# VHH binders against Uncharacterized protein AF_1353, part 5

Target 1, 325 residues: Uncharacterized protein AF_1353, of Archaeoglobus fulgidus (o28918)
Amino acid sequence: AEEKWKMKVIWHVDTSGEPFMDLSPDGELAAAVDWNNAKIYLVKPDGESVVFDIQGQDAVKPVVSGVALKDGVAYVLGSYEDFVGIRKYSWNGEVGEERHGWAGSVSDNILRSPSGNHLCYLITIDAGKQELYCDGVKMTLGGDYYFLNSVSDSGVVVISSGDGTHVFKEGNEVLSFNTSNVVAYKDRVLVNEEDFLRVYDLSGNLVGEKEGYTFSLTTLLRWTLLPTERYIFRYEPLEDTHVITWDIKQVETLPGFPQFANDHFVVTSKNGVLHCYSLKDFHEVFSVEMPEDDGLIKLSDDGRVMLVSGENGGYWLYVSSENNF

## First folded at step 1 (VHH)

Design H4 (framework vhh_8ghr_2)
Fold by ESMFold2-Fast, scan of step 1:
Structure H4 (fold): chain B 325 residues (1-325), chain A 124 residues (1-124)
Amino acid sequence: as target 1 above (325 residues)
Amino acid sequence: EVQLVESGGGLVQPGGSLRLSCAASGFTFSKYYAIGWVRRAPGKGEELVARISSSGGSTSYADSVKGRFTISADISKNTAYLQMNSLRVEDTAVYYCARWGYKSYLPGTEFDYWGQGTLVTVSS
């Protein structure tokens, strides 16, 4: 048959506002924020769900800026009534907070590494002052307004502003660049620089480059370049997804825009359909129609659980309906 | 000071193509902002044509332009583009480049800065 796995929607909720969601790498827990109503949903792959009020006892509705899952806990980054930071939710309810700043502070972004072993978030305490928290360690930032670009499984953290980027590992700055389009994968840094894609190690050695292979951040905070253990996936405007090796050679072309990749699968979208390809041989494992024209996509490491959002809210959890191979 | 400056409009025959450019200054294209193209034809309301926060990939397009228009951005030049192919008489409008705050969930209603617009006329 053309399609090896059948993916079915086992859970859906209508929400409104900016989509914030995460799916654990093992697929055992999904987290989805109803931004407008300040609610968080936690969902299991059997369709069981719980919902919690992010506002809690506050008189003021929180402004949510992101969510990340770590060890069965959803970390909800927000600007809350009297602080900025994290509210934590497990399946059994709220389990803690990380409180910073004051009522006038603003939350920026939260990212975890692909495995979830590192988690960072960025907040703006006051005009010209930001704080970056990584695994409980604070770093004070000044001079520019930064954005948290990426966090790698090796503990590499990338922040950027305007035309500048700083790369940290274990609290120490290891590299800087005069461009904002920089992401990390393990101990490699990928840089859009002077109309080149360039790959650097953490000592600043150039390990590969290719002219014209630029990349950037797009709508819904998605990068047009997705690095994995074996391949880098890059979208070319008016073309399809280019599959590139770490020495920057194109080895394959896949239809559509690369929505998500892990070390085993890549999901592309084309003409309203999501296509999942195995990285072993790039055969198509499954396809499903997108619920909406655009949205966020997250896939479990084994490819059997997929979380999809709409561009203005709404969430759908897909699961393989049977044990497929 | 935040500015958006459009260029590339003009007169084109049906079936032709144009590329509009939007040069931004006073802010940087990043996750904090989406850039959109909004058009207003004579006697009609505003229509969000396309939206992007960076270059390439899946973005938002109006049904009337899907398959014909492509939005892109060059973050290093802080410039957004709208490539318009297979132009039709009904594409005649003033095209505005607009910045949309990244936390906005209502396309076309929460743009905080607008360019002055560029006229596109599709006719002989």
Scores: ipSAE 0.005, ipTM 0.182, lowest interface PAE 11.9, mean pLDDT 83

Design H5 (framework vhh_8ghr_2)
Fold by ESMFold2-Fast, scan of step 1:
Structure H5 (fold): chain B 325 residues (1-325), chain A 125 residues (1-125)
Amino acid sequence: as target 1 above (325 residues)
Amino acid sequence: EVQLVESGGGLVQPGGSLRLSCAASGFTVSSSNYIGWVRRAPGKGEELVARIYSGGYSTSYADSVKGRFTISADISKNTAYLQMNSLRVEDTAVYYCARESYYGFRKGYSALDYWGQGTLVTVSS
């Protein structure tokens, strides 16, 4: 309908330290890390929550580097007292772990694909040595530094450093680029290089491009590129959010900075307010005042559940208070 | 709000030294942000040469500069430095100071969210 949805905060916790969180695509489970207290919260959309100590029997507080939800389980990436790797939490308690090296780094990260059918994490095991784990398969990486940039529902994995990007599928490098501005969506690879926005298939064929989408090291203050099934959302400092089709045609401009997109909705922030737009016609579905600036935002596929963090911790779970079909 | 301002670039002879400075405003260098030095020479794309997380005193370097360059931070001045020793003609590039953002990193898009204007380093006889 044309009436805006009413979003209510049904769960909130004050935390401190770096925020790490995830929301399942169906909205049925949220995960949020209290970094300074080494705790993980799992929260349902009715406001029911459970909390677990991440440190368990460890004497030393773990250093958390990320969290992702897959099949009702929160995967917590961290540097623990006696290993680097994953601790896993379900609603009913800890369900396992994946143990690797000893070094760890705050630059380690974990990503799932949008549907959660693929999960990858990258860890530092020694100076200049990293291991990438995707769905239980290990790759050893050389060089000083890489980070996980993107994981797609088709199993495309993008790793980037300042000197380039490598794109993998099923353990094989399929593409490389001399820029970090690379994201994957399904079997499409979106690249911002030189003055072009370009779309490649996994065989390296250029399937779309347009000049005028500049990545500039001298003028860029903040950059993001959010691909979805129908649209790509890109922030332009003078025009806010451009809505771009996969044939690289701009079809709309939305106010604010794009914070999150899925195949049905995009959330932008402007003047301390989060605005959610439907991708069917770009009408505004809801707006809520941001509790803090520069927080993380995740939205369920149906738009009814939204998880928001503050920049230095704190979490808010919003649920639609009306019947949204 | 967030700004990074580079200084210290210039012309130097092979084998010489330069120190680049990166003054940060709008955030604290010792917080959960890395500072990276990225260079670009025409036709080579961007290369991350060094990074520092001063809150953890963690540093890393590209293989091309390891043992020659040293990154450091002065928390009291909110400034990061790149000490460049034994400079080579191949080090000629525009050097950018950039903040490596945990928000970009965790969301799976580009990790570098704020950049300086760059400073030119020319290594030539």
Scores: ipSAE 0.006, ipTM 0.269, lowest interface PAE 9.7, mean pLDDT 80

Design H6 (framework vhh_8ghr_2)
Fold by ESMFold2-Fast, scan of step 1:
Structure H6 (fold): chain B 325 residues (1-325), chain A 125 residues (1-125)
Amino acid sequence: as target 1 above (325 residues)
Amino acid sequence: EVQLVESGGGLVQPGGSLRLSCAASGFTFSSRYAIGWVRRAPGKGEELVARIYPSSGSTSYADSVKGRFTISADISKNTAYLQMNSLRVEDTAVYYCAKGPSYWYTGHSYGLDYWGQGTLVTVSS
């Protein structure tokens, strides 16, 4: 609670509508995109920030639909005046772009792997065709409309439509499923099938299963870092967060709705409070009142820096060094 | 340009039923964005009563309507529906069809720009 740990706001921005945000794993850089005003903010741990217009002063307002940080560069997915694709921003300003087609559309379809080693995004070009880009490699998709479910640190990419899912590695389709509730963790694939949570390797072998653990994509932590060697999710009808071991034999339960996880910590929300738990022994490390209703939560690898977004803006929070750890 | 057009509102007695429709143009329902129904009664804030991710079929409802309302989507018709059963006087509101973010939770007021013009539902005895 507030008595155990003190959180300090080191930066904030007010927005109309929830900003797209990302935090580097080491906590040294954050990006926030005010999509309604077409502005990008880059922020450092001391609260120093820079802001750039995503498009020039006389240009048509772009449709901006996501951001990811990789190697100190923010990748902003958008439909711009003369192309669809990526604009890249560093602390010193715009440093490049990836241009795909003269016109097209985008939605919230940009993801990096948890460590940042892989980055993928999905666009619809002006011919009505979708193109998936992963680490600079293009794949043209069929007549169906897909969305990007997950990207793992092993380079596994999951895309789905309403009726099915395709799993890729190194440009090759390795698995497919007749359900859209599929996510990748390292070199494993988690699937909701016939009232089971099932885990497959990339050869299609069943590694393990749990009866009664059905899930939807919206209960998986796909918009943030996914932990290695554990599966963290909530399943309906339960409000609690479930942590399943890599061998799929043991389940731990944490109170509240899962907001974020990395290799060391899980952040849940309950009754307007964010709770951070250690994955080593499940003790509560800190708790803080939510600065925004709902939204995106990201935590640095060491648990000292937290990024929070909501409908009214974004916040960067720091745990005071005078507390334990 | 994204457009959502609502229909199906009207006057109904308590305990009655209505089915609202939301026809979409300018985007497909295989979008990462959620489709939801937001209501606003005079003098009250906006309440997200139901949402669906059309691609996955995942649904969520506000506590005030759970067990009474059902949201669905027909991808081939690019249309979302809200089936409203066991209507109460307090369900009286303008209902808006809205396109929301991928992690849109029910029970929360969002105050977002709506793509629809709204349809009035009046429940009176």
Scores: ipSAE 0.000, ipTM 0.184, lowest interface PAE 13.9, mean pLDDT 74

Design H7 (framework vhh_8ghr_2)
Fold by ESMFold2-Fast, scan of step 1:
Structure H7 (fold): chain B 325 residues (1-325), chain A 126 residues (1-126)
Amino acid sequence: as target 1 above (325 residues)
Amino acid sequence: EVQLVESGGGLVQPGGSLRLSCAASGFTFSSYSYIGWVRRAPGKGEELVARISPSYGSTSYADSVKGRFTISADISKNTAYLQMNSLRVEDTAVYYCARQYGTLWKYGSPTGFDYWGQGTLVTVSS
């Protein structure tokens, strides 16, 4: 009922530039990019690490746009000397590449689904032309698509554009919305529009709605929607984190700002401290002081491994410890 | 402290021009993937009008504004611009400057933009 543990930093590296990182759902592998030096670190929960030079023999440093872990392989999305696409790294070395575009193309972003069953990335080939790659399948997009928002474990892909948001499954557009505040979880699509929080199925049927959740363009804090199997976490200024069921009923309030959620835990930040709560009963299972403000947080499914970044780089790997002092 | 401050909005006749500016503080443009301009008119949803990568100079535009609007960035001034030409009544909206990461790190939820300006009103009439 009150299971608790201590988290200990077992690995740390100082880096600079935009942080890109991922942690496998089972916690067995972490990936962290040193953007400024064009290096990738792969780290195990026992503290062993390997490092690879992303630039390799290229004359020009690559521009990294993201990283995702799938099946023990880190997919590094970048603009490289002679192509745009992916360089792949496993624990035992570079595995290969996915080469697309040309030197004038740019990489946009990369996302995996929460379980890692699906991986998608977006590249801009030219003005008004983008290509989406999902699990090796290419889809060419017209001039309105801009950013990959969400990839679900059911293969639902959400992309923001100049005319709103487009939702795809198996290569087909199934839904569109006039707002960018759209996130998928499995075959459910969450939309915050006007004063409503709404849930749609993939056929466009409204399966839940509630008035009172105001959308705001003036603060990032009103754009946070973290869906899980049982709950949706949403930050309200002055009220902290609302815990909402899929029929859109608020059942709890948690202190602080929601940073990360999976099907078992939610991590909030408050006054420089990260607090992890179990979704079984919302008891706190651990807390740690944030090494730096406004970093990325990723937590394993069992809550025993956590990867944290600084806002402008730097990475810390935490693991549960029986002998924490 | 991250801030985006818009200016340059106002009232203009159809066919006229306006230049919007977005002054950034608390971060440098070279540290992030994109700066975008998003507009919202009464009774309409949000529309991403234009996006620029200040580091690469790559730009994208909504079909509704292609050939009329130009986005640019001055890294030395840490300021982005939206030059709006051949304005139409349907361009009337509040225009927001927004910062976009390649990944939305703070939230674990990639909804596009993480910091927004307060908006500047553009009215095209008469």
Scores: ipSAE 0.007, ipTM 0.379, lowest interface PAE 8.9, mean pLDDT 82

Design H8 (framework vhh_8ghr_2)
Fold by ESMFold2-Fast, scan of step 1:
Structure H8 (fold): chain B 325 residues (1-325), chain A 122 residues (1-122)
Amino acid sequence: as target 1 above (325 residues)
Amino acid sequence: EVQLVESGGGLVQPGGSLRLSCAASGFTISSNYAIGWVRRAPGKGEELVARISPRGGSTSYADSVKGRFTISADISKNTAYLQMNSLRVEDTAVYYCARGSYIPFYKGMDYWGQGTLVTVSS
């Protein structure tokens, strides 16, 4: 008999505007932004929460572009009254800011690596001038308009513009591609190139390829291809989720669309239900009805805590029955 | 070139039914994009009527049409549909098919069809 756990909603809040949220890998802290009210909620798996006003003393409401959790601190990327950058919140209150640019600068996006060991954010200072900050180190970008694609646990950083992509490690450009659909996982890079999915190491050696396995960003700013330690998950129309090894061999098919994956679990959605599968043997460990159509899903490494948003805000924190107090 | 082409509009009596079709070319209706139907009636702004994400068949509807309208997609035909039942005079509008590329869906609409007129009258 396979053990399955029951997931229960222990915290919920109604919000409006773009959903921005994060869940720590250990599941001990969730962060959720009420975009229209410029507030951030921090929530623990027992359902206890605190809320902070992101606007603070500003005369104008900030425009939030993302949130990431690192070492118990929520990093809120925003365009604030007189700067662009980060406001930081811990459970016990505001703990600092990272201030850049001027009142006319705009925030672009923020990403952390899956473990949280690396955190990068991108800002536009003026027309034709952007700055990328990774772990406190600044890189100035000019000419084209760039987007931050991915940050890996090995410190690989991917940025793209138009048809070009640049891959950096420790401040040095190691690879470039003539496509925008590029993501990193550890020291590997996945590229949608000439109707192929291609996997490269950081020396530019081709590890594997498959024709027709294209991928791109969705409307929820997630990739249609989810790399993990053992497998890559990709949605294939008419067949649902393909489970692919790093040499690009399909080993399994799972029902539904892949919403989230970590090194231990994958979550798919099918007919308004979220299904979580263990990567050890692909048995289903839980299922739960989605509270709203489309949204972001984040799952803890042990599979016991899950944070779900609606498409236009609203957040639900699920915890396994063993973790409820 | 990316195009969305609507068909199926026309004149119908109150209580009647129509099915609108949205044929896509230059891209594949898949998990990468949401497809929606937006209507514009005289004296009203634009209203997002229905949206479908091919991800697991997720759909959403405006409160004014819930239980009466059904959105669907046929990936093999690269076509989205809006089945409209129990039509009311207030459903009279030009209906547009749109592709969404950002959140909220209608903030990120990047391609629109030409529109098809639906007239509900006796």
Scores: ipSAE 0.000, ipTM 0.188, lowest interface PAE 12.1, mean pLDDT 84

Design H9 (framework vhh_8ghr_2)
Fold by ESMFold2-Fast, scan of step 1:
Structure H9 (fold): chain B 325 residues (1-325), chain A 126 residues (1-126)
Amino acid sequence: as target 1 above (325 residues)
Amino acid sequence: EVQLVESGGGLVQPGGSLRLSCAASGFTFSDYSYIGWVRRAPGKGEELVARIYPKGGSTSYADSVKGRFTISADISKNTAYLQMNSLRVEDTAVYYCARTYKPWGYSSQYYAFDYWGQGTLVTVSS
């Protein structure tokens, strides 16, 4: 077994309201929103931080719906006094806005692809009418209330309403399903269809399936299935996390619930402890106690920076320390 | 199959206290779920006043009730509670217990409510 890394909290803030945060894939920038006080924190892995007032000179406190980092800029999705859309913050302060709708329009959710090369957000402009923005391109949706499920590095965008899902690529609908349990990874789509896990390409060809290997979005909006380049991680009650290859063969079992995965690491939680495993051989590279009973976790591509939120209680930035010889 | 049953509403004087109970059946609080209390006064919109994640113990409150209301859950009894202190005339409403969730990164104002109780009336007057 290789030596475990030591992760230390280098930055913490107590907040109130819903947690909204993002960590850049390279770990060089973290963004954390204090929803109730209308503030955004930007934090570097050396512990240096800046804070900005999202409300600015507005009389009405914004309703924030999420944040995503792209190219050193935090995109804060919100319902603001005079518009709905994005306020953009860099280390040096506000650098722009994307304004849509009017007072009374509502922000829904924002996602970026794992590498950050695609960014999408969804807003509601009228009851039953939504607009989806992907890399600056607008698509008007109608008839149902949609949720943005996933955005892949290949530009695949998945939206769902009730028991139906639509899959888009370059503004065109390429696939649809009669289930809401659909996630994308690159140009593959994973579907919980009846009692099967099914994998489709964007032409609708079935490339893999396994009966009884279902998945879902939990009430905490954590998928019980996390796809990566080499493996898919699936939560199995009583056995914890199954490690599955893309031809749907189980190769390993890891303890706990899968919280986050990238192409190099998976983080599981069990009994208030976060465990990080390398995808090279599934050895545990670190473990830390969760600062709160529940929250969100994001990890840098190299595994050396981790951002953790409490459900209502704040943010903690962990950075690896190396052995001093 | 899923059912939420509220109790504990009634008439109370300003400055008084009430405790609402929400008994759940058809699912367990050891599952991944949020329990919320939503109120509505005639002629006004719905307001989510409090929510709890029973498994983890995390709670949140609307600004209008912070410091006065406390939400809690008893996993063994599969029951959630709303302790309402320092009640005001403006707290007069029908209070609903709801199983709720929010999409990751989504505004709490547009919570999905998949199951609701029948509601219990709280009247604050002299």
Scores: ipSAE 0.000, ipTM 0.192, lowest interface PAE 12.8, mean pLDDT 82

Design Q1 (framework vhh_7qbe_3)
Fold by ESMFold2-Fast, scan of step 1:
Structure Q1 (fold): chain B 325 residues (1-325), chain A 121 residues (1-121)
Amino acid sequence: as target 1 above (325 residues)
Amino acid sequence: QLQLVESGGGLVQAGGSLRLSCTASGRTYAMGWFRQGPGKEREFVASISWSGGSTYYADSVKGRFTISRDNAKNTLYLQMNSLKSEDTAVYYCAADRYGLWSKTPSDYDYWGKGTRVTVSS
């Protein structure tokens, strides 16, 4: 019989303000922002942590819009005293910055691809002018207000505005859609259009579809559809989480709402409990009570490290009791 | 399901001030205030990015109204100064699920039930 893993909280901090956090795919580093106090915590799975003040040049409190981890560095997206952009923090302190705009510019959002190989962030320089930065390359966007929807490990970048979405690869627009519900996974895009879930390759070929299998982005910034290498997880309100293959065939049903998925595990929540299932056979590998309702969740690729937030701040780092860090 | 609740409406004399609040049941991104006066369609008043640094105002309220937010409290505010009789309306708080920045009511997915503001002159 497979034994469930014992997950223990090894680090916790009370914070106030909107939660911004990330966990490296290997689980070796967690980043968590104390929004109201303008601080960033970096935490290792052995419970060691460091904390740094997120300050502009003149010590004015920044407005943080997100954080992403890449190669042991936390990229903190913010609106600072005289610029908008990134401040970079490693375990030993601040290691760099990327400065854009002016004092009236604002930060929008930051995403990395699941592996961390690609990192993009979106900023608003002025009311009608946004700039998208992906791996150091700038794209100027005008007219509509855009939101960064997804970044894939193959370098596919999806941005949406109102009724429209643009899909880019290597700086070139490869696809567009008349819907905002579009996410990428590697070299595929999943599109909610005309009451269908549709899967397209980057040449615009339809590779799968199903009527009524719609999806959307929630106000808690969770897609109701999570793609992985082998499966796509979709929330169905009366049947919980449907597990579907890339040819859009349902193979399983899991209880609860899908909170997070990677290529090895999916985490669902039901009645204040987080349940983690292995994608190998969908056996439950662990369950833990959520510390607060509607928190955000990040899980390491091996399932042994999990970072959880409260909706209005607070962070908890869980580690499997058998990990030797 | 995101729920928005407005408060702070009331009767005020022309030239007076009033502060509206809108509390969200969860995390929000771009948010806006809209109003509907007697016999009129809903019109844009002000919007704010989720970071609070970018704001947009209708020309009729610019310089008199200030939009702000407190993300720690999931609360949006509208400070209304130098009120005019033409500001009489039901004021609605709005949020969209994608964080889209828009002046068009149909682009917003979530709406409060509204709070009434009456300006006597």
Scores: ipSAE 0.006, ipTM 0.314, lowest interface PAE 10.7, mean pLDDT 84

Design Q2 (framework vhh_7qbe_3)
Fold by ESMFold2-Fast, scan of step 1:
Structure Q2 (fold): chain B 325 residues (1-325), chain A 121 residues (1-121)
Amino acid sequence: as target 1 above (325 residues)
Amino acid sequence: QLQLVESGGGLVQAGGSLRLSCTASGFTYAMGWFRQGPGKEREFVASISGSGGSTYYADSVKGRFTISRDNAKNTLYLQMNSLKSEDTAVYYCAAKFYGSRLESPNEYDYWGKGTRVTVSS
């Protein structure tokens, strides 16, 4: 029932390579990696931007594996000439490094919690040895090859291999599962096992389940299930996005595929259009034509700022022109 | 038009090592190695994301093969160690622009012509 907001592109850059980007929850800073040219862009919601060369003084172009924003600093995870780890960039330039491993080590991935209060990254030192860093604390992993699945605002960290998952909080393993499709939200974990969606607390108590509500990781490492404070958004073939409550009851259906959700909004894509819905009543707040068919989308907590990528790189920053946020 | 060219195949004794290369005419998002042995369907060997940060291996090659890439040279590598007679196949380089974990040949957009690897016992 409310008038739709108009979103305007205020910044754009053409890049090539895998898209890596982040948008601060308050919308005050966006970070975007030009993967092929080894550059990081930092952009403000007024369209002002700065760009830094990630390669710096190195003789070898770095291999970037991700970026995350924390407290106005972009953490660029990469395999660099002499180490694997982080190069940090603020608006005023490079502000430091976190150096691990050696030249033969490989960076895996980096994630922050939705609010940005926790940041974790995973690196492979050599065959059979990985190191997980969460808020400066190191954990050594061995044997299996793991991937960092999710980090929650409560400090829950999920890592998985092809057939198993380990769940940590404050450096201690609290749960494990014989499946790779596990994501965390606050102090809960959502598990796809035996054709059920199952919700567990950190003590291992099953608090909800539903048969047939399976989920998986898709292209660009996107989940088909997005948990938020009040709702869980799940893609259902033939019906598009199901909106379900934490007691596993469907309350709404939204058109399209769920691309992004925070505690206030969900963004779906359908037929080349991005649709943003308020979680208050599911009215459509805005819609914009996608610049590319299917890329990454991130939205600020207030819905005012949206960062969009192409699937092969390229970035667009949208800002609302109709509301005083 | 994206072109993929494999090299490095040949005859090697069981227990030996071989390194395959695949050069692309431009940047690719995700890349993989597939192989087809005599009288068999094309099967997954290994894949790597556009960044190189995520790698995936078939169970039959885990611990023996290592996939890597040099994006400054648009080149993909497969280091094959502890080779077995069952590794004998034509090895294909494949590329796609979407997703880094697809193990199905049907999900890759571009393919090289293959390079032959023969492992003698």
Scores: ipSAE 0.000, ipTM 0.199, lowest interface PAE 12.6, mean pLDDT 84

